# Designs tried in a protein design chat: VH-VL binders against Vacuolar protein-sorting-associated protein 25 (vps25). Part 13

Target 1, 194 residues: Vacuolar protein-sorting-associated protein 25 (vps25), of Dictyostelium discoideum (Social amoeba) (q55gd9)
Amino acid sequence: MSNQVFQFPPYYHKEPFFTIQPILNTRKKQFQMWQDLILQYCRYYKIYELDINESIKSNSVLFNNEKINRKLSREALKSIIDDIIENGFAEWVDKEKEKEKEKDKDNNNNNRVLIMWRKPDEWASLIYKWVADCGLLNTVLTVWEIQNGDDSKKQEFHQLNTTILMKSLKVLEKQSKCQTFSQDENVGVKFFSI
Below, E stands for the ipSAE of ESMFold2; O stands for the ipSAE of OpenDDE; V2 stands for 0.75 times the mean of E and O plus 0.25 times the DockQ between their complexes.

## First folded at step 7 (VH-VL; framework fv_pimurutamab)

Design u1 (from s3 with heavy chain G101S Y102S D103G; at its last look DockQ between E and O 0.02; V2 from the best seeds 0.00; counts 0 for: pae O 15.5 > 2, placed apart)
Fold by OpenDDE, look of step 7:
Structure u1 (fold): chain C 194 residues (1-194), chain A 120 residues (1-120), chain B 107 residues (1-107)
Amino acid sequence: as target 1 above (194 residues)
Amino acid sequence: EVQLVESGGGLVQPGGSLRLSCAASGFTVSSNYVHWVRQAPGKGLEWLGVIYRGGSTDYGNEFTSRFTISRDNAKNSLYLQMNSLRAEDTAVYYCARELYSSGWEYFDYWGQGTMVTVSS
Amino acid sequence: EIVLTQSPATLSLSPGERATLSCRASQSVRSYIHWYQQKPGQAPRLLIKDASNRATGIPARFSGSGSGTDFTLTISSLEPEDFAVYYCQQYNNWPYTFGGGTKVEIK
């Protein structure tokens, strides 16, 4: 993990950036900027999941700029997240895993979101290339080896979120580039030469 | 309790065909990877093929043209169709479940096997 | 395919003695190798998982070691019930392959 501190872009220090713009075209641009910032920030710190409520409550530096005394409201952040989801760079975390923690009965009140600065197909390509480069085609690898193995330490997908990794592997399966072996606890993968 | 029971073995003439069955209990065949392995008398184990959860199959190179693995989900059973049988196909045939747990794959349950004898 | 060579073919020992069985792969299989025990008239039984992990119910006298191409199964002190044939099996590459087996017999 880089001991370096994330450098926020200049627009992060502008007050209007934290106020949802009323003009549609301006708002679109603003939301794109937020998307870029969120994805960059998450990529930098390898954050794959955000909790909206926690982010607001903890005064996350991503959504709360104390220097200019501006912060996003929960509603504003949710709107931005919805836009990011629509663009395919995020998805709501399945409620079934969080049923015990969610006090709010409102089906629309998702609080946790999976962040994907790369789409599953992009991750899939990177992983497959790495497997090929390492001469590991037609061999069996575990998800753990992909995520935590020494050979993958220099790869961007090192310590990739399991959900995202599984989605990426599914993409490869559809392409007949791999076969996954899963039983309840862990997943193995055989990558195929095409 | 997980159990595999092979059947259908017997005497067959060279060039003949035989269909072996593997009845599974205690687990769902369609949700697991199940393999066929054979053992000639006094010889070692030989992997024949596998049927994946999705129903796809894979075989050893020498068996692809003569052997076919299939399953019946309703019967929770696996089959090995063997065609153009040869004397060297004489063996005990096992079905085995492959378990993938904690990142590792292994054959955890085997049937008792069924004997196939190919002789004129 | 990956060829697994087991040695020796036959190992004659007495109860209480240490048994050392070798399995050599024609190419690296990392740690993706299992050991099975087979007694006459029975199906193989899983003994060691992934080179060094005892399967459930397997006595402590059984141990596995190795990585890459060279693997060893050790029985620290042979019991009468340990006289059997032992097979190594790799699952690193398709097709899966077994070694030729080592028969541990009573001297």
Scores: ipSAE 0.000, ipTM 0.518, lowest interface PAE 15.5, mean pLDDT 90
Fold by ESMFold2, look of step 7:
Structure u1 (fold): chain C 194 residues (1-194), chain A 120 residues (1-120), chain B 107 residues (1-107)
Amino acid sequence: as target 1 above (194 residues)
Amino acid sequence: EVQLVESGGGLVQPGGSLRLSCAASGFTVSSNYVHWVRQAPGKGLEWLGVIYRGGSTDYGNEFTSRFTISRDNAKNSLYLQMNSLRAEDTAVYYCARELYSSGWEYFDYWGQGTMVTVSS
Amino acid sequence: EIVLTQSPATLSLSPGERATLSCRASQSVRSYIHWYQQKPGQAPRLLIKDASNRATGIPARFSGSGSGTDFTLTISSLEPEDFAVYYCQQYNNWPYTFGGGTKVEIK
């Protein structure tokens, strides 16, 4: 809802940033810089998933700097994403297939990636605090009410990605702070006082 | 051997203008990123701005209206045009190289600096 | 704009002593910090890249550490040539900024 535009860091304006560097120490730093940029950009615009093919095809400003005529290749972006996944800040949407296909670098099965710029345990804490503050402990809520309900409209988790929300509820469930109920396509959740 | 040599410093009155030069040898200015950094007497370092390989420039927020960086590829040199000078602009002015293809965001070679004194 | 605060402003020590220099950022700059040494009448010299990596030709007695907002430059045993001013520089956010410096001088 902001009119403000994401402010790119200094290194985004420099050509070597967009080409996988051959020297290992330089590349390790480059990948850290890309991880930080991707996480910050996605947090700014509340982006929870990236489609690698679409990002490249559409010349997404995140990966394509037109002013210097440089963009990441699909292979470069894939390598950067693999590193972010290894560091625990992203995962393939089709994750069961990625281990078998890791050596197949042109495999489109590894195309959509979940970006976790805030981790599920942090989201879990925010949701639980809100439930407690609103006097909703020991009542049943739906996942939809947490994501989209009028009472959550001003919360950071409003319109949170469903996959991340379910991971966050699982964190609370393991802590005995809630219990989920699955029926058909609906999910309810009851939060407990502790 | 990489060298950067600043020149054009001197005494100037408040409100005046001055153009500093930075002559480079041992590398091509237009193939790298070159910065201006200053240091007031007895004070620390202050980043002023950069010229990119394509010739575009960026500046510290306080300098965007008064300072202009440019370059002359034929002379392998760059310039700092300073306008509306004030007493607080009194400093040694350095040009510094950031190498295009090596490392990230540090200045590996600096000139000796040229002194600018702004006083009436 | 990121403010880098270096402390102490002056550190008076004898040769052979350990020097510990602090650089604190006004917000996280991750590991995007470089350190420079400047001797009187000279231009700055790059010492440490990216918080902890010594630049080419820098002796092993210099080391850097830290991340986020708190960074440290350590000189394990001061040599006579190490008495100088030390600056940190960040590149996490536009514009680039330097700390105010720490002068290491002979006690």
Scores: ipSAE 0.634, ipTM 0.838, lowest interface PAE 1.6, mean pLDDT 88
ESMFold2 (binder alone), look of step 7: mean pLDDT 89; pTM 0.875

Design u2 (from s3 with heavy chain L99G G101S Y102S D103G; at its last look DockQ between E and O 0.69; V2 from the best seeds 0.52)
Fold by OpenDDE, look of step 7:
Structure u2 (fold): chain C 194 residues (1-194), chain A 120 residues (1-120), chain B 107 residues (1-107)
Amino acid sequence: as target 1 above (194 residues)
Amino acid sequence: EVQLVESGGGLVQPGGSLRLSCAASGFTVSSNYVHWVRQAPGKGLEWLGVIYRGGSTDYGNEFTSRFTISRDNAKNSLYLQMNSLRAEDTAVYYCAREGYSSGWEYFDYWGQGTMVTVSS
Amino acid sequence: EIVLTQSPATLSLSPGERATLSCRASQSVRSYIHWYQQKPGQAPRLLIKDASNRATGIPARFSGSGSGTDFTLTISSLEPEDFAVYYCQQYNNWPYTFGGGTKVEIK
């Protein structure tokens, strides 16, 4: 990870940025700016999931600017996240799959969100291109190899979130560019030459 | 009517100091983001710094050590303290208000500027 | 810092002609760019906000377009009062930066 610190944009230092704007057009702009910021931040630090409650509770620097003494409320953040979801750059994490790990007591409210600074289609294209470039078409790779293999270290999708990766592979399957199958405790993927 | 009026410009020797003033009317300085921007003769615009509504400041990297922005709320005025002046600091200095009502991060009102000449 | 390169440096045109001014950013600034007009001996005047939004009081002949790294200011039909220097400015990153300007002069 680059020892470089994320540089916040100028509007991050503006108090109104942390207050939901009442005027529709201004609010639209504001929400776009927040989307951009969130996606950039997450991309920079390879953050694929956000917990809204935890982000607020921990005073995440992304949503809490101490310099200007402004922070987003949970409701504001929720609204912004909803907008990001609507725009296709995020989705709620399915609680049923998480029930095995942390008993988050707050039963009814979506709190964890998957952040996708690239859409599954885009990831799919990158992955397929890489496979082709490496001459690995018509071979079998594991999901683990794609995520963690030495050959993928220089690729943007290296260590990609499994959920996002699987979504991306599904896109390729729909395109008849690959087929996924269970292989031991992992998922195998056969990529096809078109 | 929103108005900004710069003053304090003049001739100064290299290494000298100068304090510029920006008197605002039609709006409250402490309720807005106000910036300093300069323009060397025949050159483009250069952002120097900003004072936030809360009173904190930010500067261009090259100005942080020599320039200081402050304000007097009672006088509804902004100041630019310039130290260790150099010949390359010769410019017209503008104060500009950042737009707010329909967005932000644009300069909607400018003063007419005050000329600073640094020469031996 | 983000470098904004404006081209051409000088644009010589006649009244009534179309002016097309370019502003290129060294990296993406999204749509967070403004355009200003400056006449001799005057302070800059805001023309376009956020790449494409005309500021209050600005004539319809002025328009802006672009996103990412490439932006354009267009004057559909030059009026005598439009001969001036035009600057683009980004606020996507610290510090704020301006382009070098395009001088629109009468041919």
Scores: ipSAE 0.722, ipTM 0.883, lowest interface PAE 0.7, mean pLDDT 93
Fold by ESMFold2, look of step 7:
Structure u2 (fold): chain C 194 residues (1-194), chain A 120 residues (1-120), chain B 107 residues (1-107)
Amino acid sequence: as target 1 above (194 residues)
Amino acid sequence: EVQLVESGGGLVQPGGSLRLSCAASGFTVSSNYVHWVRQAPGKGLEWLGVIYRGGSTDYGNEFTSRFTISRDNAKNSLYLQMNSLRAEDTAVYYCAREGYSSGWEYFDYWGQGTMVTVSS
Amino acid sequence: EIVLTQSPATLSLSPGERATLSCRASQSVRSYIHWYQQKPGQAPRLLIKDASNRATGIPARFSGSGSGTDFTLTISSLEPEDFAVYYCQQYNNWPYTFGGGTKVEIK
């Protein structure tokens, strides 16, 4: 991005946007607008994970417009996040804990959500191209080197969230384009030419 | 019953100033988002700016320095102050209310406009 | 800012014919676009919300489609009252912008 801060869309400046709307067609569009805003904001600031409790506590500017004295309620934010998850652009970080709670006890309290503004398939393609372009096929890299190394500093995946990076490498493994393995305290990966 | 009526247009010299009025009826201007939009003769529509419920305003980039939107809640009216007018500002000026019924960010009621002519 | 390019500038058609009007955005506006009709000497009238949702009281012969950068307004069978200028408007990005218009005129 440029040196400017994130530019909010016109509807962020309107009070009705921050209250779940009663008319179904208006609400469906409202949820689409919130999804698009959340994904754009997270991409701009490279945010891969949202904490609902912390977002409410900190009065995050994404969900709290102080100029008009409006913020999303916790219930509204939860509903919007649930919709984004149904559309495949987010998932609960506590998915295994929620599954276990449903097994033992009926509970739906989730808090942390992974935001996938670029999907693992797309990240996978970018990483593989970079490896090939740099002549690193058939050599061993660490996941840390891909994510944080000096050679990746100009790549979009530099400092990529580790969960998303591992999902992206899984995509490549299914395509027989790489293999991951443990390397002492690190995860190593070897990329193949196919 | 919703109605918007613009007034105050006329002939003005380049470099001059003019204040347009928009009188609203059938709705409360301070509970709505009201915009100014203009249309040069034989040309398309151009968004100028908006006044929000709380009274703050935003403008198109070209208009920020020369145009000011204000509101008088007691008269249920808003105004467009135009300064440093140019020939290119010759247009019909509309005020328009933003609608939220079954949708977002559309203009559901417009005034019939007031003509501003800028010429020497 | 987002430039909306409407084509053709003028459509000359007869009553009963199908009109197809194009609006192309300089970058994606998703489905955040509205269509308006403006008859001579009148203010614009809302026709289509959010690319495809007809406004209240708009006849079924009007339909809209598209997403991203390419949008279409279709009038399936022109009536005498449909000869007017049509504008698209986007709200995806600040500031709001309108297309240059398409005039539908009687042949």
Scores: ipSAE 0.685, ipTM 0.872, lowest interface PAE 1.3, mean pLDDT 89
ESMFold2 (binder alone), look of step 7: mean pLDDT 89; pTM 0.868
ESMFold2, look of step 8: ipSAE 0.658; ipTM 0.858
ESMFold2 (binder alone), look of step 8: mean pLDDT 89; pTM 0.871
OpenDDE, look of step 8: ipSAE 0.282; ipTM 0.742

Design u3 (from s3 with heavy chain Y102S D103G; at its last look DockQ between E and O 0.74; V2 from the best seeds 0.63)
Fold by OpenDDE, look of step 7:
Structure u3 (fold): chain C 194 residues (1-194), chain A 120 residues (1-120), chain B 107 residues (1-107)
Amino acid sequence: as target 1 above (194 residues)
Amino acid sequence: EVQLVESGGGLVQPGGSLRLSCAASGFTVSSNYVHWVRQAPGKGLEWLGVIYRGGSTDYGNEFTSRFTISRDNAKNSLYLQMNSLRAEDTAVYYCARELYGSGWEYFDYWGQGTMVTVSS
Amino acid sequence: EIVLTQSPATLSLSPGERATLSCRASQSVRSYIHWYQQKPGQAPRLLIKDASNRATGIPARFSGSGSGTDFTLTISSLEPEDFAVYYCQQYNNWPYTFGGGTKVEIK
């Protein structure tokens, strides 16, 4: 992780930025700006998932600016997230899969969101290019090797979220560029030369 | 009508200090973001700093130690205190309002500027 | 800081001609850039907002385009009153920065 501190853009220091604008066109721009900021922030810190409630409760610096004494409400953040989802840069995390991991029974509302500053097809292209560049076409790799292998350390997709990676591999499968299969407790991937 | 009027410019010796004023009308300074921008003769525009609605300030890195922006709400005025002035500080100094809240962030109103000359 | 490079430094044209001004950022500023017009002895005037939106009262002959690092101001047909210096300005990062300006002068 870069020892560098994320630099917030100037509009982050504008009070109205933290108040949902009533005028549609203004709000559209505002939401675009929030999308940009959120994606940049998440990319910078390699954050792939956000918890809306936790973000608000913890007074995340992303949504709480103490310098100007402004913060987003949960409702505002949710609206922004919904917009990001509409634009294809996020999706709600499936609660059923998380409920098995987190015994928190009480929150019936969508709260966790997967953040994708790159779409699965973009990741797919990067991964395939890397495989080709490494001369690993027509070989079998594990998902773990792609995420955590030494060879991928310099790649942007290193330690990529598993859900996003699997989505990306699915894109490649549709393109007949790879095939996924179960291998022990992991997923194997055979990449094909085309 | 929105208006900004700078004053306080003049001739000052190197190492000297000068305080510029920006009198605003047609809007409330404390409810807006107001900036200082300067322009050396025949040169481009240079951003100096801003005072936020809450009263906090930000500056260009090279100005933080020498320049201070403040305001008087009662007078609806902005100030730029300049210390340790140098020849390269010779410029027309503008105050400008940044409009925010209409979906845009831009300098919509500028003063006519006040000339500061730093010379021996 | 983000450096905005404007080109050309000077553009000599005749009335009625098309003017194309470039502003290049050292890094992406997204669309958070404005254009200002400045005439001699006057303060800058807002011309284009956020890369492509004309300010109030600005004639249709002025247009802006671009995103990321490359931006263009176009004057489709120069009028006598358009001969001035034009500045781009970014607000994507602190500190705010201006380009060096392009002077549009009469040929």
Scores: ipSAE 0.515, ipTM 0.814, lowest interface PAE 1.1, mean pLDDT 92
Fold by ESMFold2, look of step 7:
Parts: C-alpha cells; structure tokens; sequence
Structure u3 (fold): chain C 194 residues (1-194), chain A 120 residues (1-120), chain B 107 residues (1-107)
C-alpha cells in the first residue's frame, strides 16, 4: 500500500550522527540537527510527548537506524533532549503537578518529555487569529471546541495536546486577550477584542 | 596526503557500458563515505551516489537502475559501473570524500576527474 | 527534490570589487548549505560550510550568510585567483543537490 512515511535526511544514515561528537562546533551542529529532526518527525506524526525509556526499549526508528546498526544511547538522547528544553521546544512532563498526584516518588529520573515544535506563544497567536477571523471575539468557546470542534478541523491546533493548549491560553490571559474559567467538567474561554 | 585518482574514462557508444575506478591514498575508503559526482561539459555538478562504510549504497533517483557503486577494500579503491549509457551521460566523473566523524555532509577532497564521452 | 537557484548566472567584475552571489532554495534548507569554488580545468574545492563557516585555508575575504531559503556568498575584494564558478549544495533533504553555479569572470 502507498502509505506515506517520514523521509529521513541524509545525515540520519551516517554513524557519527548517533554518537555525541567530541569537537564542540561539530557537536553544536549535531544537536541542532537532532533538534530539527525530532521536531519535524514529531510534527509529521503529531507526537506531543516522547517517553525516553520506551523509545529506547522499542528501538524507535527515530533514534535507531537498523540499516547501519546504530542507535542513540539513553545518555545521548537525554543530552539532546536537555538541549531542546533549554531552547524552549520541549519540557519534562513529570513536574510538581504529577508528583502531587502521587506518581512514583521513588523514581526521580525524568523520562517523559513534552515536544513543542511550536512554542505556546506561537500556538496562542494561531488560536487568537483563528478566533478573530471566525468572528468569535467576545463570545465564549469551550476548550473542547477549540481542540476538537468541527470549525477547527483545518487548523494545525486541531487535537492539540491539552497541556500545550492550556499553556497557550495562559499566554493569551497574560496579554488580556482571553480569560478561562471552569464550570463543572467544562473549561470555557472568552476571547477579547484588543 | 589525501588523494583520489579517477580512471577508466573514454569514448563509448550509446547503450554501452563502462567501469570507472577511483584509487584512494592517504585515507581508508572503507572507513569513510565516498561519493561519485559528475559534470557535463559547460554544466553544473550532479550527485550520483555514495558508498557507505558498511558497503551499502544509495543513488540519485535517475541513476539507481543503470549505475552501481562498488568497492575493493584490499586495493583501497571504489568503482562506478555504468550501463545503458546515453549521450547525456557525457561528463567528467569525480569521486569525492566525505570524512567520517568531524564535519557534516561536505566533500573535502575530490579527484581530478575522468572524462566519459558517449557518442555514436 | 530541492532545487537550488543561483543568481546571477554570470557576474563580470574587476579585481578589487565586491562580489555578491545568491543561492535560493525551493523550500527551507535551514542552514544546511555548503559552497564550493571551481577554477577552470580543476575539481571543485570546499569553500564555506554550513552557510557561514569558512573551510580550512579559505581566505577571510570569503564570507557566507543566510538561512531558510536565501543564502549569500560574498567576496569582499576580488583577487585574480577568485575568478571561478561557485556552487551551493544542500544536505537538508535527500538527495544532495547543487545549484546551477555563478560564474565570476574578469570584466
């Protein structure tokens, strides 16, 4: 069957790409290349979270090239992810809120990462523009309608990860462009004209 | 000193075959990536394909069926087998090294090239 | 595959003048662009790596800039040995592609 798959760049087929390079300038470029690849791959497949341990255990094709028998070590992947986080395109999922939910306290190893190929402020701009273009300023929408409604089906934020969506709405709240509120099991948002 | 020397070019009729050689010195071909690139007279550069360290190969789409890259590690040499040659295959053929491990996706040493002329 | 369009095709200048060469990609290639110089009768020579980094032994008068789709090679003051053809090459997408070249010739 003709099922479209992500096409990897030329450097994915080279062994040095999978080993942290010792020369600083070469390594900086390597990390930029990994960031670009990870963000593009995740955007292609709409992957908002990566599990580092599961990616390594399952030999994910993103990090494991079987044809050349090379894969990122967990340590290398962690280093690359740390760099992506520093650049603002990812963050650890197991924050204080997850610890408050009594998630395994004995495991302090960061493992799950939120991937943000668009940052929350960029998502915020896309959402606000869509609301304005559709004539929905000064009306109330549910978060569900933004995320899953028929009117958003053409938008890149359709089915956006809920954590990223809430971060994006928080950006707009700080700018006085919306206000969120909770009623029962619904989360509503009103977008303001500015 | 790193050197690449192409040979085996010449005049061949359309539909014919030709095997080019690339002899390397100053580095080990099986420890690096070596590419073939051509340049038609008065024209620009066109990438043909690569042989990887493990011996597998990749080619530009239009060359996959007619061209084959191979390697002889004992002679530190690689080869380009060209079949079903056409007039548009007339060009200077270069082999070029991509160094393992210190940079990304550039060709740091090129041979002098060997001319292939496909003419009836 | 990605098409690299170089302009102008020919640049006629005198020694001492500044040369500005353009390479435009059909889609973003980020900073994954190299530049090569080819003198008459010779093989290409690596000039600029990754849009802006001079290769070993390349004089400071050569500089590169740009990202995304638009890239520039600048020769600040042409020397007699700089009259050659210049090619850009992308490695963002398989397969590698080269631009059509810009010939810098003596006016």
Amino acid sequence: as target 1 above (194 residues)
Amino acid sequence: EVQLVESGGGLVQPGGSLRLSCAASGFTVSSNYVHWVRQAPGKGLEWLGVIYRGGSTDYGNEFTSRFTISRDNAKNSLYLQMNSLRAEDTAVYYCARELYGSGWEYFDYWGQGTMVTVSS
Amino acid sequence: EIVLTQSPATLSLSPGERATLSCRASQSVRSYIHWYQQKPGQAPRLLIKDASNRATGIPARFSGSGSGTDFTLTISSLEPEDFAVYYCQQYNNWPYTFGGGTKVEIK
Scores: ipSAE 0.662, ipTM 0.856, lowest interface PAE 1.4, mean pLDDT 89
ESMFold2 (binder alone), look of step 7: mean pLDDT 90; pTM 0.902

Design u4 (from s3 with heavy chain Y102S; at its last look DockQ between E and O 0.03; V2 from the best seeds 0.00; counts 0 for: pae O 14.7 > 2, placed apart)
Fold by OpenDDE, look of step 7:
Structure u4 (fold): chain C 194 residues (1-194), chain A 120 residues (1-120), chain B 107 residues (1-107)
Amino acid sequence: as target 1 above (194 residues)
Amino acid sequence: EVQLVESGGGLVQPGGSLRLSCAASGFTVSSNYVHWVRQAPGKGLEWLGVIYRGGSTDYGNEFTSRFTISRDNAKNSLYLQMNSLRAEDTAVYYCARELYGSDWEYFDYWGQGTMVTVSS
Amino acid sequence: EIVLTQSPATLSLSPGERATLSCRASQSVRSYIHWYQQKPGQAPRLLIKDASNRATGIPARFSGSGSGTDFTLTISSLEPEDFAVYYCQQYNNWPYTFGGGTKVEIK
């Protein structure tokens, strides 16, 4: 990843940006701006999941501007996230999957959100093209190989979030371009030539 | 100042090959995404492919077998190798930059284009 | 691939008039659409980002709106330099696709 530091937009340095606006139209614009910022930030750093509580506790620079001494409250952030979800750019992380990841046992509340700046079908296309280009059609790959393999290292989907990857593979399945199956502790994928 | 300059266009016979070049200045090609887009005479724009920061490439489905994008980091240039050219490949070919770090995949800078004519 | 249909194909107007250009997607592209302007003999120029955001240096008379499948580019009052071809482009789905373009010509 580029050692470049994310450049915040000018409105990030405005105090009112961190206070939920009471006027509906103004709030709508504000929330759009937050959505844009969050998506841009997450894409820049390849962040696929946000933890609301952790973001607040850790004083994430995304939600805490020390220069103007402003930060979002948890409630404000949650409201913004809800709006992002409504707009189709995020979804709550499945609680059951969170349990599997040995993540914060104490977070029984909807706290983690999947950020989606790319749609699964776009990733699906990229992955399939890659498989084809590598001559791996009609072979079996693991989800791990797709995410972490040396062959995918130069691909944009390298280290792609598992949930998003699985959604992408599902798209391919619907297109009869692959089939997923359980393989030991991993998921295998057979890609088909069309 | 950001600039892209295409070259290498010309007249080629059907079945022939041609290599186009795109010289970039004002930004580093290997730090961004650079695309090829073509435009047939009097027609619209068509996306051909991209070279990613990591050096990997993707193409439109109809171009994967005939077109290859590459780059030379030392020259801060990218290339479009076109094989098995057809009359329908006649077009102006543009290289365009997509800035890394932006969440929105737009082409903010374009070259002037280079004309490729495929004719017997 | 996502097909973008632009209408009308040609729009004949006079300077000072309002231009309304449509771009319709075959499926939802959310707000992942851009508008470009192309003058004869020139490369396309970015006008609008993500449906409604003017690119740097673009005059205020240009505006974009829409979401999902229906998008609109509006030129509030046409200037002589605005007579050109306009393209929409989506990046919601791979591969990227462009509309067929709308030619804004002088009446």
Scores: ipSAE 0.000, ipTM 0.513, lowest interface PAE 14.7, mean pLDDT 90
Fold by ESMFold2, look of step 7:
Structure u4 (fold): chain C 194 residues (1-194), chain A 120 residues (1-120), chain B 107 residues (1-107)
Amino acid sequence: as target 1 above (194 residues)
Amino acid sequence: EVQLVESGGGLVQPGGSLRLSCAASGFTVSSNYVHWVRQAPGKGLEWLGVIYRGGSTDYGNEFTSRFTISRDNAKNSLYLQMNSLRAEDTAVYYCARELYGSDWEYFDYWGQGTMVTVSS
Amino acid sequence: EIVLTQSPATLSLSPGERATLSCRASQSVRSYIHWYQQKPGQAPRLLIKDASNRATGIPARFSGSGSGTDFTLTISSLEPEDFAVYYCQQYNNWPYTFGGGTKVEIK
């Protein structure tokens, strides 16, 4: 089979795409186009987290087009990410930093981003359907088995980011479709018929 | 004001070559994106390729090996070199501008077209 | 490559009638589609941007709608100058592609 690389859309090859546009209607379209590109790219390569500073420093091809000598500034990328977060397709990872708020209240560095090209409720539905289809309702699974087990190798959630997986299980828990519990060094989960 | 004028069309035998010109006025070709699009008689539109502001080019997959777009900034003109022509290449050939810094991905000015006929 | 299928190929109508033209994409192109009008012997003219936004100078009788794979161009009341061929163009995927066109002609 061919070793394909991600094929970029036509607008990736144009300089204005890499500079926040001044006209509001043009900018709103630009931001939608960036959201679509980022989500598609991350889904293609199964990238669940972006490091903004490292992406800029490393000249990631997602944000840096060498052919036209254009790259997003950090400020532009942050503005685009903020919009994606507002639309519910991303979130900041620095929640443990919020728990440590007393140590570093003058550091406002939002840098690591979870990318959710599929939202936790959508992942939850896929996982629950798989459990039901495999006849595993009312049995106990580990989070590791869902994420890494042989039985899940063909599922899109195989090797899913652990944070997103736990959010997805929390969705099911709130719907009374599963219950999680600690089991040694891993989390166990029991799925219920509903 | 803004104008694009194609020229160089005509009758060519199969396997032959032809070079089309697109002379621009009212804007600078090297500051914008300029495309070639063709239309076979009685048929729809087909995108061929683009020359970017920096002078690099991209083509539709079917055209990459036979067609070459180039630009002469001093003459504010661009060219389409067509080789190994086939009967299926019979069409009106347009150059079309995509304005730098405007809205997204449409062609706002087109030339009148030049007819290329590939026939024995 | 994304195929855009326009239907009907020909639409025969009288002035004053409503025209409804369809463009269907082989896969989702979101809202990344433009419409053009081409009169005989002329180059195409931009009509609708991004599925639904009229280009500068386009009369209000022209409107566009749709997203994903299914798009519609509507001319609410045909004028004599509206009898032409209409093309959709997508820019969601490389390369740019056009539909085959819908000819709107006088019945």
Scores: ipSAE 0.673, ipTM 0.860, lowest interface PAE 1.4, mean pLDDT 89
ESMFold2 (binder alone), look of step 7: mean pLDDT 89; pTM 0.883

